# VH-VL binders against Small ribosomal subunit protein uS13 (rpsM), part 25

Target 1, 118 residues: Small ribosomal subunit protein uS13 (rpsM), of Carsonella ruddii (q05fk2)
Amino acid sequence: MNINICGVLISKKKNIVFGLTKIYGIGYSMSLKICSKIENFKNKKFKDLTNEEKAKIENFINKINVENNLKTIIKENFKKKLNLNSYKSLRHKKKLPCRGQRTKTNAKTRKKMNHEII
Key: E = the ipSAE of ESMFold2; O = the ipSAE of OpenDDE; V2 = 0.75 times the mean of E and O plus 0.25 times the DockQ between their complexes.

## First folded at step 10 (VH-VL; framework fv_oberotatug)

Design u3 (from o3 with light chain N30D; at its last look DockQ between E and O 0.16; V2 from the best seeds 0.00; counts 0 for: pae E 12.0 > 2, placed apart)
Fold by ESMFold2, look of step 10:
Structure u3 (fold): chain C 118 residues (1-118), chain A 126 residues (1-126), chain B 107 residues (1-107)
Amino acid sequence: as target 1 above (118 residues)
Amino acid sequence: EVQLVESGGGLVKPGGSLRLSCAASGFTFSDAWMSWVRQAPGKGLEWVGRIKSETDGGTTYYAAPVQGRFTISRDDSKNTLYLQMNSLKTEDTAVYYCTTGYDILTGYYEDYFQHWGQGTLVTVSS
Amino acid sequence: DVQMTQSPSSLSASVGDRVTITCRASQSIDYYLSWYQQRPGKAPNLLIYAASTLQSGVPSRFSGSGSGTDFTLTISTLQPEDFATYYCQQSYDYPWTFGQGTKVEIK
């Protein structure tokens, strides 16, 4: 007994916060952000979601994918500036279909952004 | 970097009052839920209570031992969390930590404590 | 309230040992379990959240497992900096509660 969230099948018995982490690119922090819009979300399983609540979750996932692509582009620009020491513009665009294609690479940062020095 | 700096600890007699402050920097304080956690000398950690961000309603929740005696408040214009402690008991003797689960990357509160101050000691003794 | 019980309350170990600490909840808390390390005289540091996810910057020798009521923190090869007190915390239901702590001492 599964529910489809943006193309990913998740057991309806799972808690919504931890179940969303099954979706590529969504960690605990981001899942909490998504679910915080749902009343009583910590006790809620996917089987307990209304159609309205499911739509809220999917809508926020779409917003997150857009933000993640922007953050990834910023990170890649900074990394290229460090490695290439150039001001070349980047036109790389990324999209993640909400239906679970999962083309986005997990974004991470290991140092502070400091544009004043670079 | 995130910094939380507690102040206002000291020696107070039973029945007295103290107000603790926590100066916050390195994150958007007004979006964060903030907590106080205390630790009696040589003992474990005890959650005291929390205050939500104003955007999430600004409400407080307290552990039973301090309910009705302690008040958590915040001043977002000063990036400062407060703990007003009244009717202090010897059992309230502890190091008091200011804590938050605010995630800089996502801008949301998380229910585990990523950031801690160094603590301020409150001693309640006659 | 959800009670968190740690076992053991203290242990002695040598550098290089495998250390296992158990945390038990009085009711199911799903995966809402975090682990903290506290060195003497210092504030706690978050090690693990969501039962098994390592916090950024935490060495891979730390691992967490479990769900529901029984949880385990494991240090695969104890290092000198790991001599500290360890706490579990549930964030399933208010009030948030900690285990009583497990002190890991030098043998």
Scores: ipSAE 0.000, ipTM 0.593, lowest interface PAE 12.0, mean pLDDT 80
Fold by OpenDDE, look of step 10:
Structure u3 (fold): chain C 118 residues (1-118), chain A 126 residues (1-126), chain B 107 residues (1-107)
Amino acid sequence: as target 1 above (118 residues)
Amino acid sequence: EVQLVESGGGLVKPGGSLRLSCAASGFTFSDAWMSWVRQAPGKGLEWVGRIKSETDGGTTYYAAPVQGRFTISRDDSKNTLYLQMNSLKTEDTAVYYCTTGYDILTGYYEDYFQHWGQGTLVTVSS
Amino acid sequence: DVQMTQSPSSLSASVGDRVTITCRASQSIDYYLSWYQQRPGKAPNLLIYAASTLQSGVPSRFSGSGSGTDFTLTISTLQPEDFATYYCQQSYDYPWTFGQGTKVEIK
């Protein structure tokens, strides 16, 4: 069985700290922060959450950029970067590595990667 | 800027009592979980105890060596953390640090010590 | 209680060296591990939390890795200001405990 946390389905069998990392934009450190106000949160699973605790988690998450909001922000920032007259911008436009990597070989992944997934 | 200033340290005889204070500023003290950490001269760090915010129940946790002898409390109206030390022993001699993992950006605490005071020296000697 | 064991207790290094300090927990502590730096006569400073997250303001030459029982603090290129004592600390379970410390000295 799953629980819905801010639009993301998470297994109720998962530890809340690790389970929250399923949400894009929430890493382990952020998850710890979110859960720190919950009693015995370190060993607690989603199935053991009270409605109040769930609300606390959701209230915090609603105050930060996650999932589609974060993805949109990243895309917008990347677009801005592409419009700059910088070496990195040029390399991105050419779909080439930006950190001095060899391009004669071993650059297939970057060359095939579109701007939306960078 | 977060500031923690310890006071109350000094010389005391074995069996005596002493109360340390930590004046906090630069953050919402009432929301923060606070800790004491001590360090004996030339030795390592030792966690002493922790107190939750009143909103979170005000529960306290102690290290075994100080359990039953030390009491952590707080006065949110004064932004002050306390450490009441009773039945002091020579092995309690240390610099005592007030510390917190309070994040000023989010208002939440962390399970690490992000902010430290400069410490106050407690010397227990006959 | 969870015991934290650091290794080595002390080491000598030169500026520019790569330094590695390890911390082992007596039981799994997941990622509930922090690293601190303490210079003589000063309060400790947080370097790493959650095993691998760099504290804001800390130089990128510091990094943390590990999970479960084995953790590592790495200084990629030792600087003069890095000669200090380093501590690991677990927050997995009460009582919270520190490693015994690792003193990084000048060779």
Scores: ipSAE 0.023, ipTM 0.653, lowest interface PAE 5.9, mean pLDDT 89
ESMFold2 (binder alone), look of step 10: mean pLDDT 93; pTM 0.947

Design u4 (from u2 with heavy chain D56Y; at its last look DockQ between E and O 0.03; V2 from the best seeds 0.00; counts 0 for: pae E 13.7 > 2, placed apart)
Fold by ESMFold2, look of step 10:
Structure u4 (fold): chain C 118 residues (1-118), chain A 126 residues (1-126), chain B 107 residues (1-107)
Amino acid sequence: as target 1 above (118 residues)
Amino acid sequence: EVQLVESGGGLVKPGGSLRLSCAASGFTFSDAWMSWVRQAPGKGLEWVGRIKSETYGGTTYYAAPVQGRFTISRDDSKNTLYLQMNSLKTEDTAVYYCTTGYDILTGWYEDYFQHWGQGTLVTVSS
Amino acid sequence: DVQMTQSPSSLSASVGDRVTITCRASQSIDYYLSWYQQRPGKAPNLLIYAASTLQSGVPSRFSGSGSGTDFTLTISTLQPEDFATYYCQQSYDYPWTFGQGTKVEIK
């Protein structure tokens, strides 16, 4: 009835795109990126995944976690190298790309992207 | 600063072989998925294929026209992407670009081509 | 394979004109659409990804819109450096594919 993806139980009947959003930190946009690597992913359900496809989904999710930790380390090292104590260089609305960790809309017709253009 | 530098292009007869190299710097090459894109003289862009990072199995995917003739490989110890081109045809004449969408801030591979090399010309003619 | 059709194949325009280029996918590609600019003798440059997100360093006169199958690149006020060939590219499904290109020429 259920499949275990990175420690989260998800119904095998769910579409893989929507089902991955049950994992904390994975929104619709991120799920879509993950699933787009799977052949014929549009209407594919977890029951239709091969063991190979499941493993690739889990590996991608694990890479996201590792890369997030690495980018935090790079930013801290960059701050230390530049000795940035000045608010002048950092007080603009600088934001990492929105990765779909939260979306208010789960319908296909509208998806939030970061709109910081000015 | 991300840099991609292709080399190894040249003139070759039909049926011949060439190996292209792409030297990468300014990002963690071993984490990046890498692609080759080509452009025949006076023509549009054509995606050739890609290779995943070793973390994701290092697997390749090729466009149909080159399947079975071209091999993409990588050497992460040298930060170098390769394209082995065998059984070359006149239709393979193009500038070959090394590309990636690696974002240094996120560390993600991306499915759009943020960085391009300057290209290397391969000419296949009798 | 997903086929990408650009229109027009070429156009002539003057500095200051608003230019619109369209790209149509043979199936829905959601927002997995990017736009590239290529000046003669140069490598392509990414302008827009995710259909509408402007790449860092790209002038604000460039904008993208659309989702699903129909996409548009707009140059609001054409500048001399914008005379180039423009390509759309889908990354929804392998193989990644490009449109045939749209050459924007002076006049």
Scores: ipSAE 0.000, ipTM 0.550, lowest interface PAE 13.7, mean pLDDT 78
Fold by OpenDDE, look of step 10:
Structure u4 (fold): chain C 118 residues (1-118), chain A 126 residues (1-126), chain B 107 residues (1-107)
Amino acid sequence: as target 1 above (118 residues)
Amino acid sequence: EVQLVESGGGLVKPGGSLRLSCAASGFTFSDAWMSWVRQAPGKGLEWVGRIKSETYGGTTYYAAPVQGRFTISRDDSKNTLYLQMNSLKTEDTAVYYCTTGYDILTGWYEDYFQHWGQGTLVTVSS
Amino acid sequence: DVQMTQSPSSLSASVGDRVTITCRASQSIDYYLSWYQQRPGKAPNLLIYAASTLQSGVPSRFSGSGSGTDFTLTISTLQPEDFATYYCQQSYDYPWTFGQGTKVEIK
């Protein structure tokens, strides 16, 4: 069985600290910050959350950029970056590595990546 | 200091009933999730059941061998945990421990048994 | 139900020895494992929780390791007071279950 946290389905069997990392934009460190206000958060599972605790988690998450909102921001920032007259921007436009990697024979992965994935 | 003191143990016939009590002190009992663990003579530890705090609905969980026969309850006003044992069987003979994972330093109630009572002996015999 | 299997059931050791006890879960229990020590005629004492975290007041010669299904309790240098029975316990899912125990005896 799953629980819905800000639009993301998470298994109720998961620890809340680890489970929250399923949300795009929430890593382990951020998850710890979110959960630190919940009693016994270290070993607590989602199935043991009260509605009040769930609300606390959601309220915090709603204050930060996660999931589609974060993806959109990243995309927009990347677009802006592409418009800059920098070496890195040029390399991105050409779908080439940006850190001096060999491109003649060893850049297949980068060459296949779309801008939205970067 | 956290203290757990069990009482109510004794000799009972098969099919009989007995109620154990655990008096708690040294921590906020109402916040703590409590458990019973038993140990038959010369045998290993066996989890009996657990009760959440009232804040979490006071939900109870039981081991299969005692399901339907045993009931865990609590009286927060008296800082007391109970184990009502009905339809007792010879295999229920054991020392019964009151336990909690309450951490007085952090205020957490963990999913392990940090504190134990000394236990009370229940003997079911004809 | 999650079954916990300890090995060995008993072992003989001498003071100063390194002792290793293993506990295997029938399924993954992540890090939801605790270790207890029980001396004869006494209540159990918590040694390790969350698989590897040492309980406050417990000597540093005790350590726990493992995750998923395989766990280990290690006593680096056995002391006279360490002769006891040890139990692992999972709290991943109900019903909570203990291993059958490992008795550490004097050689």
Scores: ipSAE 0.019, ipTM 0.685, lowest interface PAE 4.6, mean pLDDT 90
ESMFold2 (binder alone), look of step 10: mean pLDDT 92; pTM 0.946

Design u5 (from u3 with heavy chain T106F; at its last look DockQ between E and O 0.17; V2 from the best seeds 0.00; counts 0 for: pae E 11.3 > 2, placed apart)
Fold by ESMFold2, look of step 10:
Structure u5 (fold): chain C 118 residues (1-118), chain A 126 residues (1-126), chain B 107 residues (1-107)
Amino acid sequence: as target 1 above (118 residues)
Amino acid sequence: EVQLVESGGGLVKPGGSLRLSCAASGFTFSDAWMSWVRQAPGKGLEWVGRIKSETDGGTTYYAAPVQGRFTISRDDSKNTLYLQMNSLKTEDTAVYYCTTGYDILFGYYEDYFQHWGQGTLVTVSS
Amino acid sequence: DVQMTQSPSSLSASVGDRVTITCRASQSIDYYLSWYQQRPGKAPNLLIYAASTLQSGVPSRFSGSGSGTDFTLTISTLQPEDFATYYCQQSYDYPWTFGQGTKVEIK
């Protein structure tokens, strides 16, 4: 059986750390960071996740998409000497979960997607 | 600007009790997981424990030396973290810091601490 | 508990020197390792997280490397303001633990 994590189907029998690496853009180090927020994550499989734990994982994955775009903008703005308060304010405003979020994937320039909509 | 300000430190005898407070501002306190870290004079850093956000269940975890004696709590309406210390021992003498972390990619978390207060000194002696 | 051992416990160096501090974990902690700087009389400051990721605003002369059990903090060109004690910290398994610290003294 499969579970849908941000539009990616993953076997429910897989360990959550290894299973998240099947999502494009998520490597082992990043998967460990995501999963470390879940109690007893080392032995947990997707079938063992509660609805709350699943939502927590999806929220972190969605933040990865938003923050990657933000990091690029901040680097360019820092070169232009923009203030840090705007960065902090943007971070707080972008905290909400975004199911099926497509930040920059509608443009021809970027073909890579972190999530798939079903 | 994130700010954490500890208060409530002082001199107390062994077996006594003390309550520390940490006033927080500049971030969404109710979303944050909060930790206490202590440092005995002239010594290294020691993690004391943490409390999750209420959204994540509000549960606590404590280091073994303080388990059963210390209680971490929070009041989100006052943006304040608390540490209730009971049955104090001389080895509890330390500067106590409240800490929190936020990763741009992962949100609020418990892994590493970007923000520290200035600390408040607790001295436990006869 | 995961024990973190730093080496050396202290060192003295000249401005401009390369300084290397090591941290060893008693078990694998993957990449869950951070480094802190504590100047005298001040609270610690985060330098590096996830073993090698530089915290925003930290000078590029600081770098981190390693994974598993062996980790290194490097200061490529020591500056007078780098006089401080440095701590590593693991966050792989509860309780979180710190190394005992490395005091860096500037000649």
Scores: ipSAE 0.000, ipTM 0.578, lowest interface PAE 11.3, mean pLDDT 79
Fold by OpenDDE, look of step 10:
Structure u5 (fold): chain C 118 residues (1-118), chain A 126 residues (1-126), chain B 107 residues (1-107)
Amino acid sequence: as target 1 above (118 residues)
Amino acid sequence: EVQLVESGGGLVKPGGSLRLSCAASGFTFSDAWMSWVRQAPGKGLEWVGRIKSETDGGTTYYAAPVQGRFTISRDDSKNTLYLQMNSLKTEDTAVYYCTTGYDILFGYYEDYFQHWGQGTLVTVSS
Amino acid sequence: DVQMTQSPSSLSASVGDRVTITCRASQSIDYYLSWYQQRPGKAPNLLIYAASTLQSGVPSRFSGSGSGTDFTLTISTLQPEDFATYYCQQSYDYPWTFGQGTKVEIK
């Protein structure tokens, strides 16, 4: 069985701290912060989460950029970066590494990446 | 931005009284618990006491060394925290900090000292 | 009362060093442990709360671990601005109590 946290389905069997990391934009540190006021949060699973506790979690998450909102922001920022007259911008436009990596025989991963993935 | 500004510190004789104030801004003061923490010159931090919000019962807690002599109160209409210090002793000499556990991200308050004032010096000397 | 014992009381280190400070509670305090940094002449700043949660704005070189009675603050790579006194504090039970502090000095 799953629980819906701000549009993301998470297994109720998962620890809340680890489970929240399933949400794009929430890492382990942020998850700990979100759960810090929940009783026994470090060992608590979603199945044991009260409605009030869930609401607290969701209230916090709604105040930060996660999932599609965060992805959109990243995309927009990347687009702005591509329009700059810089070495890094040029390398990104050409789908090449931008930190001085060898490109003659390497950089296959970068060359295959789309701008949407960066 | 959360701001805490202490005032009222100064020189006082043993047995005297002094009232410290803490002006708070940048958060909903009436919802916040507040605490005083002091630090004697060259020494460590010492918790003095805590007052909860009125919504949480307005309960006060004190450290043993100040119990019965110090009183923590608040005026929510003025966003001000007070520390009434009576029967002062030389060992009460310290910088007194106003603190709160307000978290701007959560929008509620946690049980650790997230924000500190710059402190006010109280010197008890004959 | 819950007694908090820090170790060491002071240490000397160089920029770039890994620094570890320990805090022991006289009884279990679960995860109700916070770490503070105080620079000379300044008010303390919160570094870690709930034993291991990094306060917003604090550099990632700071980390906290532990539960129950034994806790650790770690600075992975000491920076010049990290020379200060560090305190642990328990909020498990009243009275709230601090450790005696650990002064990190330049070697």
Scores: ipSAE 0.007, ipTM 0.630, lowest interface PAE 9.6, mean pLDDT 89
ESMFold2 (binder alone), look of step 10: mean pLDDT 91; pTM 0.939

Design u6 (from u3 with light chain T53Y; at its last look DockQ between E and O 0.23; V2 from the best seeds 0.00; counts 0 for: pae E 7.2 > 2, placed apart)
Fold by ESMFold2, look of step 10:
Structure u6 (fold): chain C 118 residues (1-118), chain A 126 residues (1-126), chain B 107 residues (1-107)
Amino acid sequence: as target 1 above (118 residues)
Amino acid sequence: EVQLVESGGGLVKPGGSLRLSCAASGFTFSDAWMSWVRQAPGKGLEWVGRIKSETDGGTTYYAAPVQGRFTISRDDSKNTLYLQMNSLKTEDTAVYYCTTGYDILTGYYEDYFQHWGQGTLVTVSS
Amino acid sequence: DVQMTQSPSSLSASVGDRVTITCRASQSIDYYLSWYQQRPGKAPNLLIYAASYLQSGVPSRFSGSGSGTDFTLTISTLQPEDFATYYCQQSYDYPWTFGQGTKVEIK
């Protein structure tokens, strides 16, 4: 009853937008962006995906993982130049979602983030 | 910091025309879907329509009361959203807000509206 | 079109009260529901998206729940700054539609 998306098992009955949020590092807004490339995506469940559509989703997730890793490198280089070792800078690094499954929590206060975080 | 500033509101007679502008800053405007939402004085919120980013096809969708009379457009070189309002009716009297659901990590999909301008008042009366 | 019906239309409450506002969709909208707060004379402000996710910067006393057709916004301990009108909005199917609003007054 499951499908494997980037190493994460997700029920085939789940809506693709909400199911992708089960992948570490993918929130609701990011899932919407990924899924918006698929026709009629709001009505689609994982069982309704074609192999082409699944590949599109996985390719976008992998691109996002690479992009996030590059943003982390840029932030670390900027931090070294400024010599900032703040709790907020270190705690906000993101992990690549294709590396495993994570439980997500969306109740966060973004007031603690600064301009050095992308 | 995301900022949206509407302008172009004013008094017009029924049957007249008016063009609203929304100047955007603090995000990649060309990646964002943009919406207009209106609110008649003392009344609730009403979605007017939206325009997708060019990357996502640049298409528009309008609520039924304004279909055929209002046109949403964008100029990505000026970071500006427009609402052309033609054949105005007294029922179009409202504060008009531009809105976007921009997310700094993922860009945009207008499922929900994170950012709102302060609005510009359009009054349609004789 | 998906119609959104809020209840109650208005309420009066004291600081410290638990406030519950409901929103009902005319058809299932899964979790495609957001909540907004609007103070008099101000633009709306996003509180909750995807039925239950708290927008960054919104106090934790706000919470959302529900799916399908029935949704709830809860303010666990009402504060003086929570005097406002609250709107739900669906984004399941075009056109996007808002509930008619719920005015919360401090008594």
Scores: ipSAE 0.039, ipTM 0.666, lowest interface PAE 7.2, mean pLDDT 81
Fold by OpenDDE, look of step 10:
Structure u6 (fold): chain C 118 residues (1-118), chain A 126 residues (1-126), chain B 107 residues (1-107)
Amino acid sequence: as target 1 above (118 residues)
Amino acid sequence: EVQLVESGGGLVKPGGSLRLSCAASGFTFSDAWMSWVRQAPGKGLEWVGRIKSETDGGTTYYAAPVQGRFTISRDDSKNTLYLQMNSLKTEDTAVYYCTTGYDILTGYYEDYFQHWGQGTLVTVSS
Amino acid sequence: DVQMTQSPSSLSASVGDRVTITCRASQSIDYYLSWYQQRPGKAPNLLIYAASYLQSGVPSRFSGSGSGTDFTLTISTLQPEDFATYYCQQSYDYPWTFGQGTKVEIK
């Protein structure tokens, strides 16, 4: 059985600290921040969350950029970067590595990536 | 900028008492969980105790060697953390650090020590 | 209580060397492990939190790895300012405990 946390389905069997990392934009460090306000959070599973605790988690998450909102921000920032007159911008536009990597024989992955994937 | 400034250290006889203070600035002190960590001369780090924010219940936690003798408290109106040390022993001799894992960006605390004071020396000797 | 054991207690190295310090917990502490650096006469500085996350402002030559009981701090290329004592710390359970420290000295 799953629990819905801010639009993301998470297994109730998962530890809350690790389970929250399923949300895009929430890593382990951020998850610790969120969960640190919950009593005995380190070994607590989602199935053991009270409604109040769930609300605390959701309230925190609603104040940060996650999931589609974060993805949009990243895309916008990347677009801005592409419009800059810089070496990195040029390399990105050409779908080439931008950190001095060899491109003659060893840049297949980067060349196949779309701008939205970067 | 986060600043922690310890004071109150000095020389005290065994069995005596001493109160350390930590003046905090550069962040919302009332939201932060605070800790004391000590270090005996030439020795390693030792966690002394921790206090939650008042909003989170103000609960305190102590290391076994200081349990019952030391008390951590806070005055949020003064942005000050305290360590009341009673029944001091020679093995309590150490530099005492005020520390916190407060994140200035989110206003939340973490379970590690991001910010440290410069410490205050407590010497317990007959 | 969770006991933290660091190894080695001390090591000698040269500038440019790869240095590895290990920390072992007496029981599983998941990822609740932090690393600190302390220079003589100074307060400790946070290097790594949550086992592998680099603290802001810390050079990228520092890295942390591990989970459960075994953890590692690595300095890829030792710099002159890296000669110091390093500590691991668990926050999995109270009381919080530190390793005994590892002193990195000049060879």
Scores: ipSAE 0.020, ipTM 0.649, lowest interface PAE 6.9, mean pLDDT 89
ESMFold2 (binder alone), look of step 10: mean pLDDT 91; pTM 0.941

